# VHH binders against Ferredoxin-fold anticodon-binding domain-containing protein 1 (FDXACB1), part 6

Target 1, 94 residues: Ferredoxin-fold anticodon-binding domain-containing protein 1 (FDXACB1), of Homo sapiens (Human) (q9brp7r531to624)
Amino acid sequence: LYPPCYVHDVSFWIDQKKGFDELEFHTVARAVSQDTIISIQFLSRFQHPKTQQVSLCYRLTYQTCDKALTQQQVASMQSQFRKEIQQHLYVIPR

## First folded at step 20 (VHH)

Design cc3 (from bb2 with E106T)
Fold by OpenDDE, fold request of step 22:
Structure cc3 (fold): chain B 94 residues (1-94), chain A 129 residues (1-129)
Amino acid sequence: as target 1 above (94 residues)
Amino acid sequence: QVQLQESGGGLVQPGGSLRLSCAASGFTFSSYAMYWVRQAPEKGLEWVSTINKGGSITYYADSVKGRFTVSRDNAKNTLYLQMNSLKPEDAAQYYCARDIYTYTYTGSVRTATWSYQYRGQGTQVTVSS
């Protein structure tokens, strides 16, 4: 039986003055997800035409074969992840 | 070449403590997040802990939260894992690991995957019952 796969997108505004450390972003994502993320996709970069603020969009794919992974668990991890990136990377979720 | 050498494992009673160390060389240690992973007999590789490159952010598997503490000394190129309140289910070969990324592109979408292929020989942790 093939384990289920869950996909969630996350978009956030970055602070161009502070910069954005993508590897740090990956580190947080992977750890908060209890190492259940199997890939992270960079989907798009958006720059607001008026404010010139920059937003990034990523897709996280969750999958594990050694234990059951439910939609609720993934949702919980996503919620925590959004909190963690605000705290550590100073981004603002969209 | 990337080299990692774990040490500090041993035999302990339940409730006991061990402190693992990992000596790193062959890469800029302070530029990478580091990981502890473990593998018990006939089981797959299990993530234990992550520490970011600066050491300011730490995460733990639910199974070890509150008992294990990861830390690093970038000046000494050393990673640590303090293991307290050890349980029999903690018995495993413990590895210090550094990840390596693979990027693929499909149109404007960049996909990142990774592995813990950079590991040492490991150090054995046994917890008696």
Scores: ipSAE 0.921, ipTM 0.960, lowest interface PAE 0.3, mean pLDDT 96
Fold by ESMFold2, fold request of step 22:
Structure cc3 (fold): chain B 94 residues (1-94), chain A 129 residues (1-129)
Amino acid sequence: as target 1 above (94 residues)
Amino acid sequence: QVQLQESGGGLVQPGGSLRLSCAASGFTFSSYAMYWVRQAPEKGLEWVSTINKGGSITYYADSVKGRFTVSRDNAKNTLYLQMNSLKPEDAAQYYCARDIYTYTYTGSVRTATWSYQYRGQGTQVTVSS
């Protein structure tokens, strides 16, 4: 049978002064997921017309045949991931 | 050419400790996140631990959390794994790995995938009963 595949998007405002480290973002995403993420897609960049704040949107795809992976486990990983990027990459999740 | 050389494996009793080392060359070590992965006989690669490029962020597989500690010395181009309270389930060939990303595009969407192909020959950890 097909292993379950879970897709979740994350969007966040970046700190333009500190910058955004995409490779570090990948590192955190992969690790928080216990290595169950199989791809990360950059979807879009948005700059707010009045504030000039920049947000980025990524899509994370979770899938593994080696572990039991449930929707609840992925939701927990997503929640933890949002906290980790806020702490380590100085972003503000949307 | 990326070169990674693991060392420090051996035979230990259950509950024992080992410290693995990984010497890196052929790339700017301090610019990359590093990984420990392991492989038991007739099994696939299992992720064990991750450390970011600066060494300030570490992560562990649930099966080793609290027992293993990853660290790095960027001045010496060396990655470490301190393994305490070893169990028979930890017996495996241990590899250090550097990431490599492949990017593909569909319109403006950029998809990243990766592999553990940049790894050494490994070092064997055996836990006797």
Scores: ipSAE 0.831, ipTM 0.921, lowest interface PAE 0.5, mean pLDDT 91
Fold by ESMFold2, look of step 21:
Order: C-alpha cells, then sequence, then structure tokens
Structure cc3 (fold): chain B 94 residues (1-94), chain A 129 residues (1-129)
C-alpha cells in the first residue's frame, strides 16, 4: 500500500509590478516542508473584475516514506510556508 | 552541459568543522537555486540545504540547522557549505545539486515534479573518534 499523503491548497494575490517568481515559490515550498513535498500543482488564476488584482492557487502534496509525517506537522509546515512566501515573494495570502 | 564538482571533504573528529565547495559550469549559475544533498552507504539521498538564486534565502534540514551554513558566490560560480559541530551521523558522500523540473498537464492544471538529476561526483565526509 501507498504511504499517506496530505494535500493543501494555497491562494494569494500577487504584486503584478514586482512580478511572481514561480521557481522561487517552488524552492520555498520544498524547503519549508523539509523536502517532503512531492508535487506542486498550479490550479487556477483569477483576476478580480473590480480591482484587476490577480490571485493564483496552487496545490501542495506532502508525502514521505522515510519518517513519520503527521497531519499536525504538515499543518505547521503549511502555516510557515504562507508566512515565508508573503515575506519573500511579495504576495498576500487569501 | 551542466557540470558540478564538489571538494573539501575529509576525515574529522566529532565536533570538528569542514568547508565544502562546489564549482559550477555549463549553465548560468546565478539563475538557479542550489542544493546540498548527502548519501550514507546503502541509503537514499537526504536533502541537507537549499539556497535561492540570489543567495538571500537559505534553508536547512532540521538535523543540521544551527550547525551548517550554505552560501554562494555568483561571481565565482561557486556554492559552499560550512559544516560545524560535526556528528558521526553527518558522515556521508555530499553532493552539490541543481534540480530539474518536469511539468505535466491535465486540462488547465499543471503539475510540477522534480529531481536532483544534476549532481557532481560528490565529496566524502567521514567523522570518527
Amino acid sequence: as target 1 above (94 residues)
Amino acid sequence: QVQLQESGGGLVQPGGSLRLSCAASGFTFSSYAMYWVRQAPEKGLEWVSTINKGGSITYYADSVKGRFTVSRDNAKNTLYLQMNSLKPEDAAQYYCARDIYTYTYTGSVRTATWSYQYRGQGTQVTVSS
């Protein structure tokens, strides 16, 4: 049987003037998760019709076979990841 | 062609220090995040550290946090790992790595996966008392 996996989505508004560096986003996600993320899916792009702000939505899949990975640990990693992208990528979490 | 060459490994006592270097060529070094990974005998690759393309953001595996420091010099195309307070558990072949991404699509959903395909021959770190 397959090891358990945990799936969490993240959505955020980007700064269109500064741009969004997707490779940097991947780098931060993988590192904050202690290399336990196995895939990152781009799900959608939304442009607010009134403000013209753009938001992006990604899905992170966490899975390991090497050590116990719990729902609580993943939730903590996800929370830290939201803080890190706000600080480093100039995004505003939704 | 991507080429990476690690150096600086050796034999140290527990609590000792080593500084690893990695010379990069065949790609624009300053455009890529870089990684240190390690492999003990008969074990898989273990992620150790990440540094972003500009060098301003660094991350560490919990097992090395506070003891190891990753850095880069983009003018010299060189990646470094300062290893302090070495433990027997740190003994491994250390690799400098660049990843490669694979993208697949299901409708409008794009899935990214990756590997540490680009690695050098590694440099051996041995810790014994």
Scores: ipSAE 0.835, ipTM 0.915, lowest interface PAE 0.5, mean pLDDT 92
Fold by ESMFold2, last read:
Structure cc3 (fold): chain B 94 residues (1-94), chain A 129 residues (1-129)
Amino acid sequence: as target 1 above (94 residues)
Amino acid sequence: QVQLQESGGGLVQPGGSLRLSCAASGFTFSSYAMYWVRQAPEKGLEWVSTINKGGSITYYADSVKGRFTVSRDNAKNTLYLQMNSLKPEDAAQYYCARDIYTYTYTGSVRTATWSYQYRGQGTQVTVSS
């Protein structure tokens, strides 16, 4: 049997002066998901033509055979993850 | 040449405490997030705790939250796990781990996956009365 797979995207503005630590981003994502994320995809980089601010977009894939995982639990993890990255990585979620 | 060596395991009664240590060498310890994972007999590897490279951000599996505390001393290249209020379900081989990332590309999309490939031999925690 194949466990369900949940896919959610996250995009955010980065603070170019502080820089963006992608490995730290991965670390937070994996931990907030209780280690249920199986892959993280970098989808795109966008630079706003007027302000020059940079936005990044990632795709998080949640899947596990070892835990009960529902779409409601994943939605809660995604919400918590957005708060955690804003606080710890100095990004502004979009 | 990543080397990790766990210690501090033992036999303890339910409700007891243990402090695990992990000596790291062969990489720049302060540049990596570190993990505690555990494995009970005939079971898969279970994530227990994460600490970021600076030590300021910590996370725990729900099953251990409030009872375990992860910490690190980057000057001594050492990772710690304080385990309090131990339960029978905590009995396992405990590993200090560093991950490794694999990147693959499909068009412009970069996919990251990882594993806890870098682990020591582990230290056994046994909980019984």
Scores: ipSAE 0.835, ipTM 0.920, lowest interface PAE 0.4, mean pLDDT 91
Fold by ESMFold2, last read:
Structure cc3 (fold): chain B 94 residues (1-94), chain A 129 residues (1-129)
Amino acid sequence: as target 1 above (94 residues)
Amino acid sequence: QVQLQESGGGLVQPGGSLRLSCAASGFTFSSYAMYWVRQAPEKGLEWVSTINKGGSITYYADSVKGRFTVSRDNAKNTLYLQMNSLKPEDAAQYYCARDIYTYTYTGSVRTATWSYQYRGQGTQVTVSS
């Protein structure tokens, strides 16, 4: 049988003054997942009409043949990823 | 245009150390995250380490964490991997790699995928007593 595939979305507000570095976002996502993410999809951008805050939403797809992945491991990776992007990319997870 | 040259491999005893270097040219080195990957005979590429473009953020595969240290010198366009406490399982051809992303669209959804195709010829690390 095929290895399990896990799909998780992440959304966050960006700091428009500092900007959002999507390549660094990819770098962090891939590394925190131990290179088990196989694709990253940009899903949507929303700008709040009153506050002008911009929110982005991405979909991360985890799958690997090289190591075992469980839902708990992926959830832990997703939790750490949210911490890392807040610290390094100046975003506020939703 | 993109050129990466690994060096510093060799034969070492278990528990020994090696320092790998990667000389980069043909692109703005300081604008890219860099990767170490390795390949044992008849196996696929295994991710080893990542360092962001500024050098302030580093990550490691669980199998090497605490033993390997990645660093970069953006003034010299050079990536490094310090490998300590080497094990037989670490024996492989080691490559430094730069990102390349492919983007495809399905409606408004943009999908990013990538590969390690921007890598050098590699440097061999052999661990035996």
Scores: ipSAE 0.824, ipTM 0.917, lowest interface PAE 0.5, mean pLDDT 91
Fold by OpenDDE, look of step 21:
Structure cc3 (fold): chain B 94 residues (1-94), chain A 129 residues (1-129)
Amino acid sequence: as target 1 above (94 residues)
Amino acid sequence: QVQLQESGGGLVQPGGSLRLSCAASGFTFSSYAMYWVRQAPEKGLEWVSTINKGGSITYYADSVKGRFTVSRDNAKNTLYLQMNSLKPEDAAQYYCARDIYTYTYTGSVRTATWSYQYRGQGTQVTVSS
């Protein structure tokens, strides 16, 4: 039986002055998810035509074979992840 | 080549403590997040802890939160794991690991996956009364 997977997207504005460390982003995502994220997809980069602000969009796929993973648990981890990236990466979720 | 060497394991009683060390070489240690993973008999690799490249961010598996502390000394290319209040279920071969990333592309979408293939021979932790 193939375990279910859960997919969540996250979009956020970056601080172009500080830059964006994608590997750090991956590190936080994987850890906050208790190592249940199995892939991270970079979907798109958007630059606002008026403000010139840059936003990035990623897709996180959650899946585990050794324990039950519910949609609610993943939603909770996603919520925590959004908080953590604001704190550590100084991004602003969209 | 990437080399990781764990040490500090041993036999302790429940409630005891151990401090694991990992000596790293063959890569720029300070440029990578580092991980502790463990494998008990007949079980797969289990993530234990993550520390970012600078050491300012640490995360732990729920099963070890409050008991284990990860740290690193980038000047010494060394990773540490302080394990307190050890439990029998903590018994395992412990490995320090570095990421290997694989990137695949489908159109403009980039997919990242990873593995803990960069790891040492491990150090055995046994917890028994």
Scores: ipSAE 0.897, ipTM 0.952, lowest interface PAE 0.3, mean pLDDT 95
Fold by OpenDDE, last read:
Structure cc3 (fold): chain B 94 residues (1-94), chain A 129 residues (1-129)
Amino acid sequence: as target 1 above (94 residues)
Amino acid sequence: QVQLQESGGGLVQPGGSLRLSCAASGFTFSSYAMYWVRQAPEKGLEWVSTINKGGSITYYADSVKGRFTVSRDNAKNTLYLQMNSLKPEDAAQYYCARDIYTYTYTGSVRTATWSYQYRGQGTQVTVSS
């Protein structure tokens, strides 16, 4: 059997004055997800033409072979992740 | 070269406590998040805890949450794991680990993967009455 994988995208505005630490982002993502994320993809960078604010989009892939992982569990982890990055990374989810 | 050396393991009764230490060298310790992972016999490597480079953010596996505390002293290049209320299922070889990233590119998409290849020889934790 091949374990199922779940994919979730996350987009957020960054604070250019405070900066964005991508490795810190990875750290939070992996940990909040109980080490079930197997890859993180940087998909795109968007800069608002009027405000010049910058948004980043990442794709998180969840997969584990040693335990059952459900869509609901992943959704819960994703929700928590959105909260954590706001708190620790000064980003605003889109 | 990256060096990690764990210590502090031992035999303890259920409900007991241990404090693990990890001495790091060969890299800028304060620039990296650090991890505790463990491996019990006949089981795979299991993530236990993460602490970010500054120590301000900590996370734990659900199985150890509320019982274990990770901390670090960047001035001493040392990582710690306080283990309280130990259970038999906590018995394992415990490793201090630093991750290694691999990046691949497909068009404008960058894919990051990682492993815990940087780790020491580990320290054995046994929990038995």
Scores: ipSAE 0.920, ipTM 0.960, lowest interface PAE 0.3, mean pLDDT 96
Fold by ESMFold2, look of step 20:
Structure cc3 (fold): chain B 94 residues (1-94), chain A 129 residues (1-129)
Amino acid sequence: as target 1 above (94 residues)
Amino acid sequence: QVQLQESGGGLVQPGGSLRLSCAASGFTFSSYAMYWVRQAPEKGLEWVSTINKGGSITYYADSVKGRFTVSRDNAKNTLYLQMNSLKPEDAAQYYCARDIYTYTYTGSVRTATWSYQYRGQGTQVTVSS
């Protein structure tokens, strides 16, 4: 018996001069999700050939045995997470 | 070797307050996010609060938001949890925790998972009239 899971991707541009703190990214994602994220996958890095801007893409998997998550709740968590990383990690979400 | 030691638990009446402390040693405390988790009898661990390495960003479980405050003193290697307006459902063994990450690879995709394996022995909070 396995509870349902929800998978959502997040992509963003980083500030290469300020750097990207991946452990802080993990910390924010886990906390904003009320500890319901069970894994975070790094999917890809893209460097724009003209501007040299760097974009990262991650996949967040939400699942919990202790409560039923809905798609609406997860969408709200994703929305808040995008705001938090912009504020704290010097990234521009897509 | 990572060492964490919780203290400050006890018996309080509903509506009362307690302040928990966690003494850390064996690692660079200021380099890690820290967590409070709790466990009621025959239940799993429940996440309570997170504080980032610098102490500037804090998060709370919905069940404790507005009543609990996490803080840290990196000069003293100490984590704190101020618990106000305590309720019977807050009764649990409280643990200060540090996480650790495990990475696995499938092609170019890197998957991170984690655990709260670094915990102390905990401190008991009991709420009764």
Scores: ipSAE 0.831, ipTM 0.915, lowest interface PAE 0.4, mean pLDDT 91

Design cc3 (from bb2 with E106T)
Fold by ESMFold2, fold request of step 22:
Structure cc3 (fold): chain B 94 residues (1-94), chain A 129 residues (1-129)
Amino acid sequence: as target 1 above (94 residues)
Amino acid sequence: QVQLQESGGGLVQPGGSLRLSCAASGFTFSSYAMYWVRQAPEKGLEWVSTINKGGSITYYADSVKGRFTVSRDNAKNTLYLQMNSLKPEDAAQYYCARDIYTYTYTGSVRTATWSYQYRGQGTQVTVSS
């Protein structure tokens, strides 16, 4: 059979003053995943009706034949990725 | 035209060290994340390390973490890889790379994929006897 495929969404509030650097977001996602992410999809932008805060939602697809990729490893990568984007991109994960 | 030129490879014993360099031209080096990737004979390209455009954020494949250090000098348009405690499994052709993104759409959903399309000739690292 073909290697397992794992799909996880991430959403977060952006800092509108500092802006959001999407290419840096891609760079961090790919690296934290040990280069096992094969695509990143922009799904939606939401603006909170009261606060006017903006959140973005992305979908990350993990897959590789070249490593023994497990659900537990992907879950750990997702947790680390949420920390990394908060630290480096000044976003607040939802 | 994007140009990347790797150097610094060679033959070392297990446990030895090498420092690779990559000279970049034909693009604004300081505006791009840069990558080291490697390829052993008859194998696919393996990601080794990533450094963001400013040099403040670095990442490593688990197989090299703690032994390799990536850095860049944006004033000299140069990317570096310090490789310590080399193992036989590190033997490969090492490439300095810049990626390129492709975007496709299904309705309002935008899908990004990428490749390490921009690479130099590579530099050979051999670890043996």
Scores: ipSAE 0.837, ipTM 0.918, lowest interface PAE 0.4, mean pLDDT 92
Fold by OpenDDE, last read:
Structure cc3 (fold): chain B 94 residues (1-94), chain A 129 residues (1-129)
Amino acid sequence: as target 1 above (94 residues)
Amino acid sequence: QVQLQESGGGLVQPGGSLRLSCAASGFTFSSYAMYWVRQAPEKGLEWVSTINKGGSITYYADSVKGRFTVSRDNAKNTLYLQMNSLKPEDAAQYYCARDIYTYTYTGSVRTATWSYQYRGQGTQVTVSS
């Protein structure tokens, strides 16, 4: 009865000197995904023991009730999202 | 209190143009991403466009991409939507919206959800020959 739900995780290194704007991250994620994301979960923060660099991991959940959403469409949006966050948020996907 | 007031709607022929405005008050406008959403009769709320707090990043629904342009003037607390090449299917009540976040926690996992509850009375856009 429920429309399909798709989940994708994204992990990236942040620039601690520049900082990380989480709300900006959400804004990009939601918009690139054509407002099909229904929730964003912060899963974990990792600090590299040697380099001290910090990475963050988020889970994006996609679901729509008014139109069809396929795995391929979500994968495409996820790929575009990875490009957008590198450009706008200066993060490095891992 | 958060207040949003849309204006600029009207009746246009297919292929015509409209420019919507939204006056914001009751919050620090420049600190928030802003949204345009629309609702046609017997349809749900549909996302149209997003602009980040600084105005440097814009996104559009596929249905309006290449035809609509979102912009903002943070000094005037105003959001804009330039709508060109309007189609009959663009007819709807258009709302300027700010989102509200809800956070829930399960162990160390933080889940964020949101809604477009902050919006004005809307402005009607009708496209007909």
Scores: ipSAE 0.921, ipTM 0.961, lowest interface PAE 0.3, mean pLDDT 96
Fold by OpenDDE, look of step 20:
Structure cc3 (fold): chain B 94 residues (1-94), chain A 129 residues (1-129)
Amino acid sequence: as target 1 above (94 residues)
Amino acid sequence: QVQLQESGGGLVQPGGSLRLSCAASGFTFSSYAMYWVRQAPEKGLEWVSTINKGGSITYYADSVKGRFTVSRDNAKNTLYLQMNSLKPEDAAQYYCARDIYTYTYTGSVRTATWSYQYRGQGTQVTVSS
């Protein structure tokens, strides 16, 4: 039986002065998801032509084989993740 | 080569405490997030806790939250797991782990996956009255 897969994108502005630690981003994502994220895709980098601000977009794929995972649980984890990256990585979700 | 060696496991009664240690070598310890994972008999590998490279961020599985505390001493290349209020369901082989990433590319999209391939021999934790 193939377990359900949930996919969520996250976009955020980075602070170019502070930099962006992608591995730290991965660490937070994986942990906040209770280790249910199985892959993280870097989709795009965008630099605003006027403000020069940089935004990144990632796709997180949630999937488990050994426990139930619902859309609601994933949504909750995604919401928490957005909070955590603001706190720890100083990014601003879009 | 990456070396991880767990210690501190043992037999405790329910409600008891243990403190696990993990000695790391063969890589720049302070550059990596570290993990505790465990495996009970006839079960798969279960994530227990994550601590980022600097030690400022910690996360726990819901099953151990409020009872376990992860910490690290980067100067000593050592990872710790303080386990309080132990339950029978905590019984498992506990591993200190460092992840290894695999990156694949499809066009401009980069996909990252990982595994807990780097881990020690583990230390056995048994909880029984």
Scores: ipSAE 0.904, ipTM 0.954, lowest interface PAE 0.3, mean pLDDT 96
Fold by OpenDDE, last read:
Structure cc3 (fold): chain B 94 residues (1-94), chain A 129 residues (1-129)
Amino acid sequence: as target 1 above (94 residues)
Amino acid sequence: QVQLQESGGGLVQPGGSLRLSCAASGFTFSSYAMYWVRQAPEKGLEWVSTINKGGSITYYADSVKGRFTVSRDNAKNTLYLQMNSLKPEDAAQYYCARDIYTYTYTGSVRTATWSYQYRGQGTQVTVSS
């Protein structure tokens, strides 16, 4: 039996003055998710034509083989993740 | 080359404490998040804790949260794990680890995967009355 796989996308505006540390982003994502994320995909970069603000979109894939992982658990992790990146990376979720 | 050397393990009774250390060399320690992972007999590698490169952000596995504390001294290239209120289920070989990333591309999509391939020989933690 192949373990279930859950996917969540996250999009956020970055602060161009402060910069965006992608590795830090990965660190937070992986840890908040209790090391259940098996991959992080960078999907797209968008720059607002008027404001010039930049947003990034990532896809997080969750999967475990030795622990129970439910959709609800992943949703909870995702929610916490969105809070953590705002706090630590100063991004604004879209 | 990347080198990590764990120490501080030992035999303790349930409820006891240990402090693990990890000496890092062969890379810019302060540029990397560091990890503690452990492996118990007949079990796979288990993530224990993460600390970001600056040490300002720490995370813990639910199984050790509230009992373990990760810290680092970048000036000394050393990672620490304070382990309090140890339980028998904490018994394992503990490793200090640095991750290695692999990137693949499918069109415009970049996929990152990783492993805790950089780790030392580990230090044994045994918890028994």
Scores: ipSAE 0.921, ipTM 0.961, lowest interface PAE 0.3, mean pLDDT 96
Fold by ESMFold2, last read:
Structure cc3 (fold): chain B 94 residues (1-94), chain A 129 residues (1-129)
Amino acid sequence: as target 1 above (94 residues)
Amino acid sequence: QVQLQESGGGLVQPGGSLRLSCAASGFTFSSYAMYWVRQAPEKGLEWVSTINKGGSITYYADSVKGRFTVSRDNAKNTLYLQMNSLKPEDAAQYYCARDIYTYTYTGSVRTATWSYQYRGQGTQVTVSS
């Protein structure tokens, strides 16, 4: 129950033509969080039966004793992360 | 076998500059994101900078943003860190690192964790007034 642990999910549609680079996704997540993410969990993959679009869902866990993280700071990092993956990984956040 | 060799450290006065280099071998350098991390005496590793495999995406710790620039030359298997406006708090052993991911499963959920274990012996940066 201590130090504070913040858990946030991110879901997005991938660009099937460009493909999804999961290692790059990890790289961006870790860096945008200032290295405060301690794990990244792949939760699910969904392919829409009509459109064939694929979405992925990941869970990011933020926790650190070295930096005084607040919920507001983590929310800001999560918001920035969604922007970065859209720009660099060609995904459409849900 | 992954091999990384840092160089370019030294003694510099506050406000000075250094350029660190990292020579990589034993893996496909251009396929990996690369990292600079540093360690001051009796402290853990502190993340400094990240560069993606192609070199087009760079990130910095807030404490060094605007002063440090990471770059890479994939043809030469070399990673660089240009360090300007050095401060006493930048004094540390600097390592270049390639990440390593460990995956574990609980049911259908896959959890990724990582480390900076693939790093060289480091190069010392000392900032004295």
Scores: ipSAE 0.836, ipTM 0.923, lowest interface PAE 0.5, mean pLDDT 91
Fold by OpenDDE, fold request of step 22:
Structure cc3 (fold): chain B 94 residues (1-94), chain A 129 residues (1-129)
Amino acid sequence: as target 1 above (94 residues)
Amino acid sequence: QVQLQESGGGLVQPGGSLRLSCAASGFTFSSYAMYWVRQAPEKGLEWVSTINKGGSITYYADSVKGRFTVSRDNAKNTLYLQMNSLKPEDAAQYYCARDIYTYTYTGSVRTATWSYQYRGQGTQVTVSS
């Protein structure tokens, strides 16, 4: 009855000097996924005790009702997303 | 209040072009990513394009990629959609949209969802030979 949901987590280091725009992160995630992401969860923030670098972890949930969505497609979107956030948000995926 | 007003739609032949505009008011336009969405008869709302708040990042639905170009003029509070090589399947009511976020919390986990509720009356695009 309901289409499957695919869930992928993404963790990345942010540049505290440049800042992190979470809404822009959402914008990129949603667009790269061709609007198949239905929710984005902020899971955790980690600060390295020695380096003081900050890492964020998000969970992206993919689901669509109007077209078929496969695990492989989602994996591809996730891979592209990791590239896009490095380019546009100056983060480093973990 | 948030206001969006689309214009530029019309009737074109396949392969033709249209340029849509959207006048925004009632919010800080330059602080928001903007979207084009469309709805054809008996179909749901379909995402067409996204442009980030600064206009430096653009994305497109696979169905329109290479044919449509989104842009914005933040000084004029205006969003644009250049539509080239139009196809019959592009026929729809086109809306300029701004998203609305909803946040829910479960412990330390914050869940964000969104909708394109802020949109104008739309502009009709018809593609017919």
Scores: ipSAE 0.921, ipTM 0.961, lowest interface PAE 0.3, mean pLDDT 96

